# VHH binders against NHL repeat-containing protein 3 (Nhlrc3), part 10

Target 1, 325 residues: NHL repeat-containing protein 3 (Nhlrc3), of Mus musculus (Mouse) (q8cch2)
Amino acid sequence: RFCGSLVSRTFSFHVSWRMEDPLFRLDLGWPKNSEYFTGATFCVAVDSLNGLVYVAQRGDNIPKVLVFSEDGYFLRAWNYTVDTPHGMFVSGTPFEQSVWITDVGSGPYGHTVKKYNSLGDLVQVLGTPGKKGTGLNPLQFDNPAELYVDDTGEMYIVDGDGGLNNRLVKLSQDFMILWLRGENGTGPAKFNIPHSVTLDAVGRVWVADRGNKRLQVFDKDTGEWLGAWDNCFTEEGPSAVRFTPDGKYLIVAQLNLSRLSVLLAPPSGSIGDCSVVSTIQLADQVLPHLLEVDRKTGAVYVAEIGAKQIQKYIPWHSRTPAFGA
Key: E = the ipSAE of ESMFold2; O = the ipSAE of ESMFold2 at other seeds; V2 = 0.75 times the mean of E and O plus 0.25 times the DockQ between their complexes.

## First folded at step 1 (VHH)

Design u7 (framework vhh_7ubx_2)
Fold by ESMFold2-Fast, scan of step 1:
Structure u7 (fold): chain B 325 residues (1-325), chain A 124 residues (1-124)
Amino acid sequence: as target 1 above (325 residues)
Amino acid sequence: QVQLVESGGGLVQPGGSLRLSCAASGFTVSSNYMTWVRQAPGKGPEWIATIYSGGSTMRDDSTKGRFTISRDNAKNTLYLQMTSLKPEDTALYYCAKSRGVYYPLSTEYAFDYRGPGTQVTVSS
């Protein structure tokens, strides 16, 4: 017997990298229970405070949300109000963590951004379940792709993953629209399939503008467009973007190229051009879709829809011992 | 003070129909997630359908063409309408007030409260 996750977890480099430059290493021991990956794994979110990893997968009559420990053990699953998961984010306090899921299905729960507590109870729904739309009062979605929630509870949502909407929406903690940018197009602050969204350490919002083969950058408070990076994405646009906890690097996925790139973060006050520090070529058809960074450990979890798995990358110089709890 | 009581089960021939009822007291069904679950002899629990507070429903794909979950808010009662019954549908059917919305693998541990169940037997 040979586990398929072990084969897919081997990085293939087309160019030799020096031993002095490794930033991340694959954790071959994660997960322990890969048998629960029965569908295409689309997104991953991390509760770094409680050591939990949430995975969402697609498929009929299978558990759509899986919960693992950071050590790789399967803990539980839930699914009742999820049609077609796309993006996930964990937010909250150490005492009350919540899981947000974007749903792009055409079923009764689709075209929504939904909040669940740690037990899987649905506690908030944004959008109209089962009904796509462009409206702002109430806010409607058409294939919402991903969200990011900052420590203040303010949230950033990119809508859409192939729908008619092409926009970035900022909401207050009580879900009022604070600002909105975007329409279909190639110009500044216009999008074609805004697929992933994150914040950097200096108050900038980064959007993976996948169809336009670029990252776009906005001021988080005003929504002012600050710049874009396209020079690293000539072959394919970015599907996912996250910052390392120290703010030094961006980690980006390119889905069809089956490639991960580590990019140098720009200094405050300047966007400049994209600079590649490291590139990891995965096996053909692995299809890295979305990824998440553990803010406590710096571990990177990658959802691979073609390989039907989550891979975990640990910072090479991590000083956290691999002790079992 | 929370109580759930199922009724409407019984013996039915293949191809027949039954409507199960779940009478709730001590809480309001329209303010909670309400679920139907069945358990066949010697087997684990199998999730059938959930209706959440807003009225939207989620149903298991294998039964959703034959089974419909609904509620009557004025009567504080949950229903499961079953049509085209098969011998494989023979089970104890119970309703539950959920702590959350869970896929079948964790349904047994998801409930704040569940009823004692009503037996459905499909036989010739």
Scores: ipSAE 0.000, ipTM 0.117, lowest interface PAE 20.0, mean pLDDT 83

Design u8 (framework vhh_7ubx_2)
Fold by ESMFold2-Fast, scan of step 1:
Structure u8 (fold): chain B 325 residues (1-325), chain A 126 residues (1-126)
Amino acid sequence: as target 1 above (325 residues)
Amino acid sequence: QVQLVESGGGLVQPGGSLRLSCAASGFTFSSYAMTWVRQAPGKGPEWIATITSGGSTMRDDSTKGRFTISRDNAKNTLYLQMTSLKPEDTALYYCVKDEYGLTIFGVAKYYGMDVRGPGTQVTVSS
């Protein structure tokens, strides 16, 4: 049946975690309307300016995109032109925020990266709907996994969630290719299932190279490979990566291990080795897939495909109060 | 100006271990990424591992569990620790200074890189 934070609320592992790691605490009161999680929840994105949380789920005859308030109330849903959602990112100006959704699969809207306004109106399509490909003119996708849009409107897309492409693509705000890196492989700047992408505060692009059990790092302006971290991922690669708003930590998910880890961010001028500050072990059926950080509050939202829910974690000593804490 | 000198190779039995060293001079060692590559007779160069100036490592999947790359900046020395050696590991092993290495642009082989050493021969045989 429906699933919310029920799994986490019924197990004592969250109490053990709280006693061992005070950095984040689970908000048991979010969402208020968990009955809308009727499918497997694959991704989450946050509109920090308007206090909205977007969730995408998979399943037949269900609403595929859900919109909640930051305090947990269901507001609206849509499913027009969404076949099989995988990753999401909220971008825009203070005057108009939009949500981007990557779409995978063989349906008429698959193999695309699509932009929607806050009401669910389609305003932009990248890729060829329903047709996978490797082409660059026009740019084609094969199971695009995730994207990140910076404050300039420049876009970073990882294309290869089990597809033939294993690429990191940077686009201008007008959707022109600025640089592209990657092909299938284990060497530097090669990928096997590039699954998540984010930026740090000092102009570096971080990619969760899931199949190769590492994070890879690139210069955002040139696409130059700067290094990689594999020492924290010997059992399984990262499925998601995000920085905390203060830039001090990275948060990563390892899907099949049902694990979240907080990693120490590297200093400016070096990459170093991965250092784990804290690990949150979830029940083995939870399966954290992708996550997002509210850059205003520092709250972490985790999409859990096995538990069919989004969990909200709030900073223990946040200067901005969170609901339920 | 730049010099790289590899050592530590030799004849070893299958299942054995070797530690290769590369002594670097003529440049600020701590400021550059360093790479190990190997070349078997009749084959092209094969990338083994890279260590960045910041200490991050990248390793070829086929040897990742058996080979470890490390560096000692105080001694200007790069190392490759090799364990559980197999006959197919028989090759000439090269130390490479990687200033702009073709690998950072997704090239599979490190031919055409800035500087290579003369190499050290590893032979795994009964």
Scores: ipSAE 0.000, ipTM 0.125, lowest interface PAE 22.8, mean pLDDT 83

Design u9 (framework vhh_7ubx_2)
Fold by ESMFold2-Fast, scan of step 1:
Structure u9 (fold): chain B 325 residues (1-325), chain A 123 residues (1-123)
Amino acid sequence: as target 1 above (325 residues)
Amino acid sequence: QVQLVESGGGLVQPGGSLRLSCAASGFTFSSYGMTWVRQAPGKGPEWIATISSGGSTMRDDSTKGRFTISRDNAKNTLYLQMTSLKPEDTALYYCARTPKYSYGPWESYFDYRGPGTQVTVSS
């Protein structure tokens, strides 16, 4: 009667093959034109206010940044002043949204965190273009991996994706260092390849400390270390971390395991241990790298280096078809 | 490099039949489950059928009497045999590779898909 049943830690095989409301479903209709994915897709960012999805890819003589509508239509692309994109984030006012891109190239645009308008015009550069460094005045980077910009305009940058810096930097809206944590190591507030950074709904900064196989948590205002989760990452560290808009779940990627997981968010005042709600094991060559959540819709976009694509997952508010009897 | 290429779509009259094929390359085809999904104009995507690496099948109740999924591992090819086609079967049909492992209810049916093949059922 039943073939190909799946079993989770939450529940075993159901007595009847029946409909359930899952957390997410894959959007088969996104994007409309995948032919624009001509290189390895490393990162994705969402402008929820204008319904835009930004994708950055690597390769010679190809457009490095692609812009799609949230419905999957290709709108435009650009290549100027981008060498080797790694992470990206959309920020701004309701009147003017911009995309930030971290660049880890060895060329003249590398070791920077750069701000672009929606047309691809460069409007701000942080770091010393083409030169890696550890300096704080001016602030230098060595393979900056990702950033997150709060609604206040304050920035959180993890530096880096390899290299000598292993740190989390908080900047004011005017790009002044407010606090900095980290050096290479395994102890509390020390990192090995801090790869992804995000905020939760209760004022905590979460860092994917990939090389140390853990997530680390900090107070956003003081930079004080609050705790870490390693129990979900014994095989490999997380490459990406984001919260769902309702704050109930974290979504993480484990790159070399080709795995995505949904984790239960800890309550205010407690870090506790990691609890896995759901997992997808993708084929070995997919390699999910970084991901982004649309704050308006709850859609999850996953940049897959090996598959050279972006997959879109949407919160499922309707039933899937029942399997045959 | 994983590639999936569908063929066999086209225009067919109501009550007709079509056989869709999907040529797979760039991976060990026999080690993976395979899925057919479709998306009709103006509608959301719809799962049709999955076949495991071992040949076990799961099918949507609304089409299971008319559609049959099968595979030929020697040819690295997936098939969908469609009979008694109706205008509401008009859609773009996608061949897709099933993830090696998933748990939790119905989170994802594939990690790679082809570009799709158009099936139009009209007089």
Scores: ipSAE 0.000, ipTM 0.142, lowest interface PAE 23.1, mean pLDDT 83

## First folded at step 2 (VHH)

Design a6a (from a6 with S105D; framework vhh_7aqx_2; at its last look DockQ between E and O 0.14; V2 from the best seeds 0.00; counts 0 for: pae E 20.0 > 2, placed apart)
Fold by ESMFold2, look of step 2:
Structure a6a (fold): chain B 325 residues (1-325), chain A 125 residues (1-125)
Amino acid sequence: as target 1 above (325 residues)
Amino acid sequence: QVQLQESGGGLVQAGGSLRLSCTTSGLTFSSYAFSWFRQAPGEEREFVGAINSGGGSTDYADSVKGRFTISRDNAKNTFYLQMNSLKTEDTAVYYCAASKLYYGDYLNEKEYDYWGQGTQVTVSS
């Protein structure tokens, strides 16, 4: 600033000050009903078509799944058949939505990937409730961490969070295994705590390989390994990954750093090297676990285990005053 | 400042039981994952078991599975190791450790921010 009471008068001719606007701003008004966050909030999913936000939390004798409107008003909750939720994903049409929830741990509903209808009724269970396993017939899981459901109904499941499987599983809409990749390890197509999974618009599957401090990339149709990014994660691996709807950025959470990192999306060919273009540093011990990006609006919803809340960030634009060059 | 204090160690006969406690101060207990490690004389420190911060999940070294149980009491800021069917091979100094890692590599001792000073467990034959 050219004016200040305690600053010596300094002025460089032709100097202008430009501050870069943040890519996102915190929506202080979301949610309207934060009193419903009564436990540790592990995951969040968005129904962009109907303007709904689903939240899963952990705790004794509390509602496990909460549903809010896009504007932040509490609508409904359920907890039957949900014990230790870890990840969520919403898929469907404008009239029929499906809420998928992964459940982990040794409880009666653990080690499953479960589908609910819009009313909260359980309509599909993958895995064997309460029983971890590595088998494929029947398909078993060991702490399944998260899933992504494509518009075709095909599913990608990362399995799992600290369990034995360390794999990425692709299923048809009828839940048949189309391909499977991974085992414990550090090499290509090996995993250590595969924790989050998403798709880009050009047919690549991205996995947050948290324990190996990298993102790994696969062809969605063949399952072939296409490369990895590790240079942005030297201090801590990614716990969550999603693309922005414009395809320009990836949003990544790093749990113990209490940080969100905004990465430049790669071109459709070679993925190149990872480039961090911005960070959102959260308060200490907020602990962002998983996140979701609203495909319609670009809003980022972050599940914060330590802060026991969901925060919403929205894309930010401002008019920067023009000065001569 | 953060402090972790183990207690409950001592001399016990093979086949016996012992419960260790790790009392914490200066941290928000519910925000941390906790682990037990142990070190016998002349050996590397080894993982015994862990419990995640969010609750619900535990893991154990193969050598102690079925004999040792980890629990936490958030109201008392205390983390426990119940050791049953003790063997002479369980003789070691036991350490509790804390990390903000909910889902990190809990087997790697470098991932833990805070450590206790240790408590001796001696199992006689």
Scores: ipSAE 0.000, ipTM 0.123, lowest interface PAE 20.0, mean pLDDT 84
Fold by ESMFold2 at other seeds, look of step 2:
Structure a6a (fold): chain B 325 residues (1-325), chain A 125 residues (1-125)
Amino acid sequence: as target 1 above (325 residues)
Amino acid sequence: QVQLQESGGGLVQAGGSLRLSCTTSGLTFSSYAFSWFRQAPGEEREFVGAINSGGGSTDYADSVKGRFTISRDNAKNTFYLQMNSLKTEDTAVYYCAASKLYYGDYLNEKEYDYWGQGTQVTVSS
């Protein structure tokens, strides 16, 4: 095995003290059932309303999607219609939840953005399974990397992970294109491997433009470019980005550095420059790929493709419920 | 059209050194991770070493650690394998490979999108 035995995979001791006061601590007790991590764990999503954690992994003859409780107990899995998962997002209400999974690569389900119910039944497919493309009617994808679904059902898709499209696509809840930005390049609203996407509380869309070593920012309603942050990423670009639910911080993964960075959220009205307030240095070759922040608690779940696991980080003083951005 | 071209292979005495080059075209060099693999006759292709897209991290097979080093030159769209203290067991066809992966399963040859044609390295006793 790439990461050794299943028992040894639950023990990971990754601590760094870049700043004087830590903001997060590792939850060594999560998960309870690490034996189910049998492949490379690429992404994670959290259903805060029902206390569920969804994990997607890659490998032959293994369950592709795993579901855990927020306390770390394995609940169920599925693998059909999921081939090469890359990103995930959970959306919904207390009475209905949806798990969205991006699928990439040359497999029969590649180049799609798919919606599942919580039991793993496929309910919606965007893109043409197994066929990459650049078209908009029908909408096609080329290695779609990740998505974000807001509370209105509007969707933001970064397309893609090393493909030709290099774009940010906003869809209505009916999957109509509302706006689109991007092409390959280094200028404003150009991308090189747009890899992760999230929203802040003030209506801005943030994209991890990984190959250009920056975050780019857009207005969620108009798609207008609002600026970029590059000064925190001189060494390596971000693979993942999310806001903490209190809106104070961004959590960023830097894959090959095996590092998580905590950045101060930008000022109201202007983007300013980024400021690193804390880092978590992981062991060599852990390789944090994508991450999710629990909107209820502020817990950070990190998919570690090198270590073949998900680790959970808890806000310092997590006894107080976290509130959304 | 993406192309990877190895050069620098040949015949060398045991204990000697050889430097392989892989020149790339048709891809955005800084966006790719690169690896070397090798295959001896009758053997499966095996991982030799890799360098990530940022150039800050390398990894090597245990059999070559301390003897081989990988580097990249983004200005020349080229990456290298410096092989020192060569042994007869290093005799193989060496392949360079590129992946758009910014992440970790670089040991698995099935994760690589583009391959060179291979260059023969022969280490004589």
Scores: ipSAE 0.000, ipTM 0.133, lowest interface PAE 17.8, mean pLDDT 85
ESMFold2 (binder alone), look of step 2: mean pLDDT 81; pTM 0.833

Design n2a (from n2 with S104V; framework vhh_7nfr_2; at its last look DockQ between E and O 0.01; V2 from the best seeds 0.00; counts 0 for: pae O 13.7 > 2, grease 24.4 > 24.2, SAP .685 > .668, placed apart)
Fold by ESMFold2 at other seeds, look of step 2:
Structure n2a (fold): chain B 325 residues (1-325), chain A 124 residues (1-124)
Amino acid sequence: as target 1 above (325 residues)
Amino acid sequence: QVQLQESGGGLVQPGGSLRLSCAASGFTFSSYWMSWVRQAPGEGREWVSSINSGGGSTYYADSVKGRFTIARDNVKNTLYLLMDSLKSDDTAVYYCARDLGYSVGWYRGYFDYWGQGTQVTVSS
C-alpha cells in the first residue's frame, strides 16, 4: 500500500503519445474585448476568408451574437431573431460574410436553423419559428443542435439536442432533403442527442452522438452507416467534433470532463479504432460545449459555457503568433 | 427576475412517496432543460434528474433510477419530481435548477439558477 501519495495517473486518460509534445497552446491575447461575454457562451464559428469570429451566448437582455475580428477586437452584435442559440456555422464566400445559427426551445425564434449576414440581417429561415416538430414536409426541427455546410452548399444538420427527432438530415443547396438517418436508440445509425457534425476530406460525415458516448460515421452521398468510434469515450461522450485543416487530427470536446481531446484522423477506407493523441485538460466547470477550427490557421476556438468565454488555441509550431501578426 | 420555488417536501418513512413541485417564473421555462439537484447535510451537491425543454427525454442518476420520475408542465411552468420507495439516503434539500449543461447521467451539468430548496427527510 502506498500511503499519502497522489494517485498515479493511468495512461487511460492520455493516449500513449508523449505528453511532453503538445499540439496546441492557449492564445492569452485573444480576445481583446472579453467584457462582451456577458452570458453563457454556447457556440462559435470562424470565417477564415473574412477574418471574423462569431460567438453566440444565452442570457436575458444581453447581446445574443457577438462578432470579433480574428485579432480579438469586438466589432458588432445583434439580438433580433436569436433567442436560445445552440450551434453556428460559417457559410460565407469571399464576397459574402454569413453565418448559420441554430436556435432551440419554444420561444418565438426557437426550433430553427437561420442564416444571417455579418451585420445581423436575417437572410434565410429553416423550420417554423417557435414550433417544434418531426415533419419533413414542411421540414421541422426539435432543438436543432448544429450544422455543417460543405463547399457545394449542401447542409448536414443534427436534430436534435434532447428533442424527439434524433436524426442527421442532409439538404441540397436549395434546402431539399437528400437523405436522413436516425431515430432514438443505441444501434447503428441511431442517436441519443446527436450534438455536432462535421465532414472529412474523403466524403465521410462524422456525428458526435453525445448520449451514446460515440462518434458515428456516414457516407456523405448515400447516408450509408460506415461505423462508429466509442473506445475513446468510455468516460463521457463528445459534445463537439471538428477536423484540423491538414486532415491529421480531430478535435473533440467533452463537456462535463472540461476536456479537449485530440484524436488521430483515420485513413480513407475503414475507419479502424479511435486513437487519442493528446488531451487538453481545462479547469473544473469550464464546460467546453462546441468548438470551431480555423481552416486557414488551424486555431481552435472553444465555447465554454461554465467559464462564460471563448478561448483560442493555436498550433504549437504555428507561424501565427499568439497575438496578431 | 428568474425565480424557482420548490414545494412538497416533508418527513416520510422509508418506502414512502413524495411529489415535489417547482414553480418557475421570470424566464421562458419551455426553452430550458430543468434538473433536480439535492444536497445532504454536510455533503456536496448531487445531480438527481433532468428533463429536456419539451419533456420528451428524461434522465436519472443511478442512485434514483427506477424510483424517481421527473416531469414538466410547460403550460403551468412547473417542474415535478415524483419520488417513490424513499430511503434514508434520500434525505436532503432538493433544489430545482435551470440546466445549461444538459445533464444526462454520466456527467455533471451546469446550473445557473436554482431555487431555495425543499427539505425531504426519510427516517424510521
Scores: ipSAE 0.000, ipTM 0.270, lowest interface PAE 13.7, mean pLDDT 85
Fold by ESMFold2, look of step 2:
Structure n2a (fold): chain B 325 residues (1-325), chain A 124 residues (1-124)
Amino acid sequence: as target 1 above (325 residues)
Amino acid sequence: QVQLQESGGGLVQPGGSLRLSCAASGFTFSSYWMSWVRQAPGEGREWVSSINSGGGSTYYADSVKGRFTIARDNVKNTLYLLMDSLKSDDTAVYYCARDLGYSVGWYRGYFDYWGQGTQVTVSS
């Protein structure tokens, strides 16, 4: 099935990670139903509680959102009110899950951050559908790139990808602005294409400041700038960032380099400089855009615009112990 | 199909009280913010009050703050508006609306479904 003779799997076998590498291996069996990837796959989100993987893709007359099981079986799809998806995040409880999708561009649903239930029903809209803006009352967006929702329901939105806003916005669970940071620029707390956002376990917000070739770090409660990492991104800035659930590593994508990197997570306190532990060089034009890490299993799902697929990597330590120890 | 059905309107004297209800069906009521919006004769629609999906946060227009109370029962799928100290200026058709955005005092969300409305008339 996903042997080296398949175009998409041949595409994947040009990666620098080996099966013997200590951290991650490619899950050749995921997904079972790759025929549903009919467009450019821009983003992916994981519902660890219910074992679901959400994928958003772009294309004409196709389902915009796909849902797979963690084992890779296609379950359902929708396209209602999704025009040009860019980023996704899943939040929720065992009884209610929410799928958040950022939508960009000039379509009737663009420039929004939207919440859906697991069936694809639209539940909440942030921003003004189809109309970009810089305002805060009402809160408007200009190509919002991604968001992160923490366990309290507080939200972190990076806005925008190629727009004028260049900001990180924190919202309460009821969508009130708690703090906001950023403008276009290269200094502390300024951005050029803020493209991905995540949290670590010690209360820091990490932003992939893609055009400035760095990660920037903020205190989640106050919005205080805590530092930046730039020494790992000399060739190209990160398009995506997530922590592994054990807190030991960050996973970063670099879109045009078609590269994934595993970075050592910093301690609490000062963040120091970044340190690369492992690098995966993907085949040319795979274009890894955004990614998600399953917080229960540590599996890494990577949305590949160029390859039109999602690839899944699982932690290497999942191997069965040898007999006779 | 989403359905919203208001009830509880009527004629009341100034200073009186009314309780409006809105029965919701055809959607997961507890997942949505809900709002009350009113329309006086010959006027545009005026946002009155909003409540978040869980019922923990409520918001009011300045014209009704301190006199009106919004509430919801997510078991019965019902939205309420308790109206106290009614004035002649409160005379309007009151609509229950599903709030896809989030409507607060300085910001108006987007409403995708509306009830048929219930008439409230305050006169002596």
Scores: ipSAE 0.100, ipTM 0.614, lowest interface PAE 6.4, mean pLDDT 87
ESMFold2 (binder alone), look of step 2: mean pLDDT 85; pTM 0.866

## First folded at step 4 (VHH)

Design c1 (from n2 with S31R R98K R108E; framework vhh_7nfr_2)
Fold by ESMFold2-Fast, scan of step 4:
Structure c1 (fold): chain B 325 residues (1-325), chain A 124 residues (1-124)
Amino acid sequence: as target 1 above (325 residues)
Amino acid sequence: QVQLQESGGGLVQPGGSLRLSCAASGFTFSRYWMSWVRQAPGEGREWVSSINSGGGSTYYADSVKGRFTIARDNVKNTLYLLMDSLKSDDTAVYYCAKDLGYSSGWYEGYFDYWGQGTQVTVSS
C-alpha cells in the first residue's frame, strides 16, 4: 500500500554518497540532537569564530531559530519576530557576532532583512515589515532570498523570490544604497529569481540566478557585470552558491535534482566556463535549498527542506597524511 | 511573464466529481514540480497534492488520498486535479502553484508563482 506521508528526515540517510568521492564526506554523527528539527529547515549560517551553527526552520508553534555547536549539540532556540525565514548570514567580530535573517512571510515580520544579536534580540530591520514593494526610498523588498555581509560591513542582498523584484542590492554599513543591478530578464545583469549571493577572494559578487539557470558575476565596488556560467545548469539552476575557504572550489545546490556540485573556481583575472569537479547525489525528495561553509574548518552545512534537516559535509584529506610517525 | 490559470471549478453535490485544469506559460513546465493548494473560507492554505516534473511520482494529503488524482500533460503545459467522492470539507478555492521542490509546496508563502484560484463548492 502507499504511505500517506512520503517526506521524512530519514531520506537524507539514504544518500548515494560513496567513500571513493575525493572531496567531501558526510558526517553521520552531526547533529547530536536532530529531534529539534521539527519544521522544514530552509537555511543555515555559521559563526566560525565561536563555533556555532544557526538553523532556521518553518512551522507553526515551533522554535524558528535553532543554535547548535559545531560538534552537533543543541544549545538554544528562539522564535522572536521571525515569520517565514528564507536566508541567513552571520557577520561581525569575535566580540559582537550578529545573525541576519531574510523573512518572506505574509505576517507582520515579512518582506524584511533583520539583524539579531547572538541571544536572539532584534537590533535592525531593513524593508517595510509586512509590506512588499519595489521602493528605494525607503528600500522595500518582495521576498528577499539571501544576503552576504563582507568584513567591512557592506551588504549584498538578492531580492527576487517573490517575482516582483529581480535585483541585487549593495548597501553600505549605514544601509545606504551604493549600487543596484537587475530587473526581470535573461540578458546580462538581469535576473529571474536571484536566490543566493556570495563573494569570492578577489572582490567579485556571485549570484545564483536560479530561474535563468546560471551564476552571474559582478564587481563588488562598481556593480559592473563581469560574466556568467550557464553550461553546468542546463537541467536546473543553482539555488545556493558558496566558495570553499581556500578559494579553490564553489559548492552549489540544485534543489529539484536533489544534488550538490563542486565546481572549480575561476582563475585570477577571468571568469571562464563552469567545470564540475564532483557531484553528491542526495536521495529523492531531500531537496537541498541553501548552504553555508565554515570558514575555519571548510565544513559544508546543507539545509534540506524535503528531509527537514541540516547535513554536515567534511573535506576529505584536507592535508597530506603524516606518515612515518 | 509566468502565468498559471485555473479552470473547472463549480458547485457539485456530495459524492460528485470535478476535474480542475491549470494552463501554465512563461516557463519550462516539464522541468518543475507542480502542486495544488486549497483555502477554505476563514482558514489558512492547505497543501493538497504534488506531482514531479515527469509525472511519474505523485503525493497527496491524507484528507484527499484515494479520492483525488493529480496528473500533468507536459506537451500541453497543463496540470490537472481529478476530484472524486467530493465531500463538504473539500469546499475551498483551489490554487495551481509552481513550487521549487516537492516539500516547498507544503509551506505557507513558499510557492514562487500562484494562479488566481478556482472555487469548488460541495453542497451538503
Scores: ipSAE 0.000, ipTM 0.119, lowest interface PAE 20.0, mean pLDDT 83

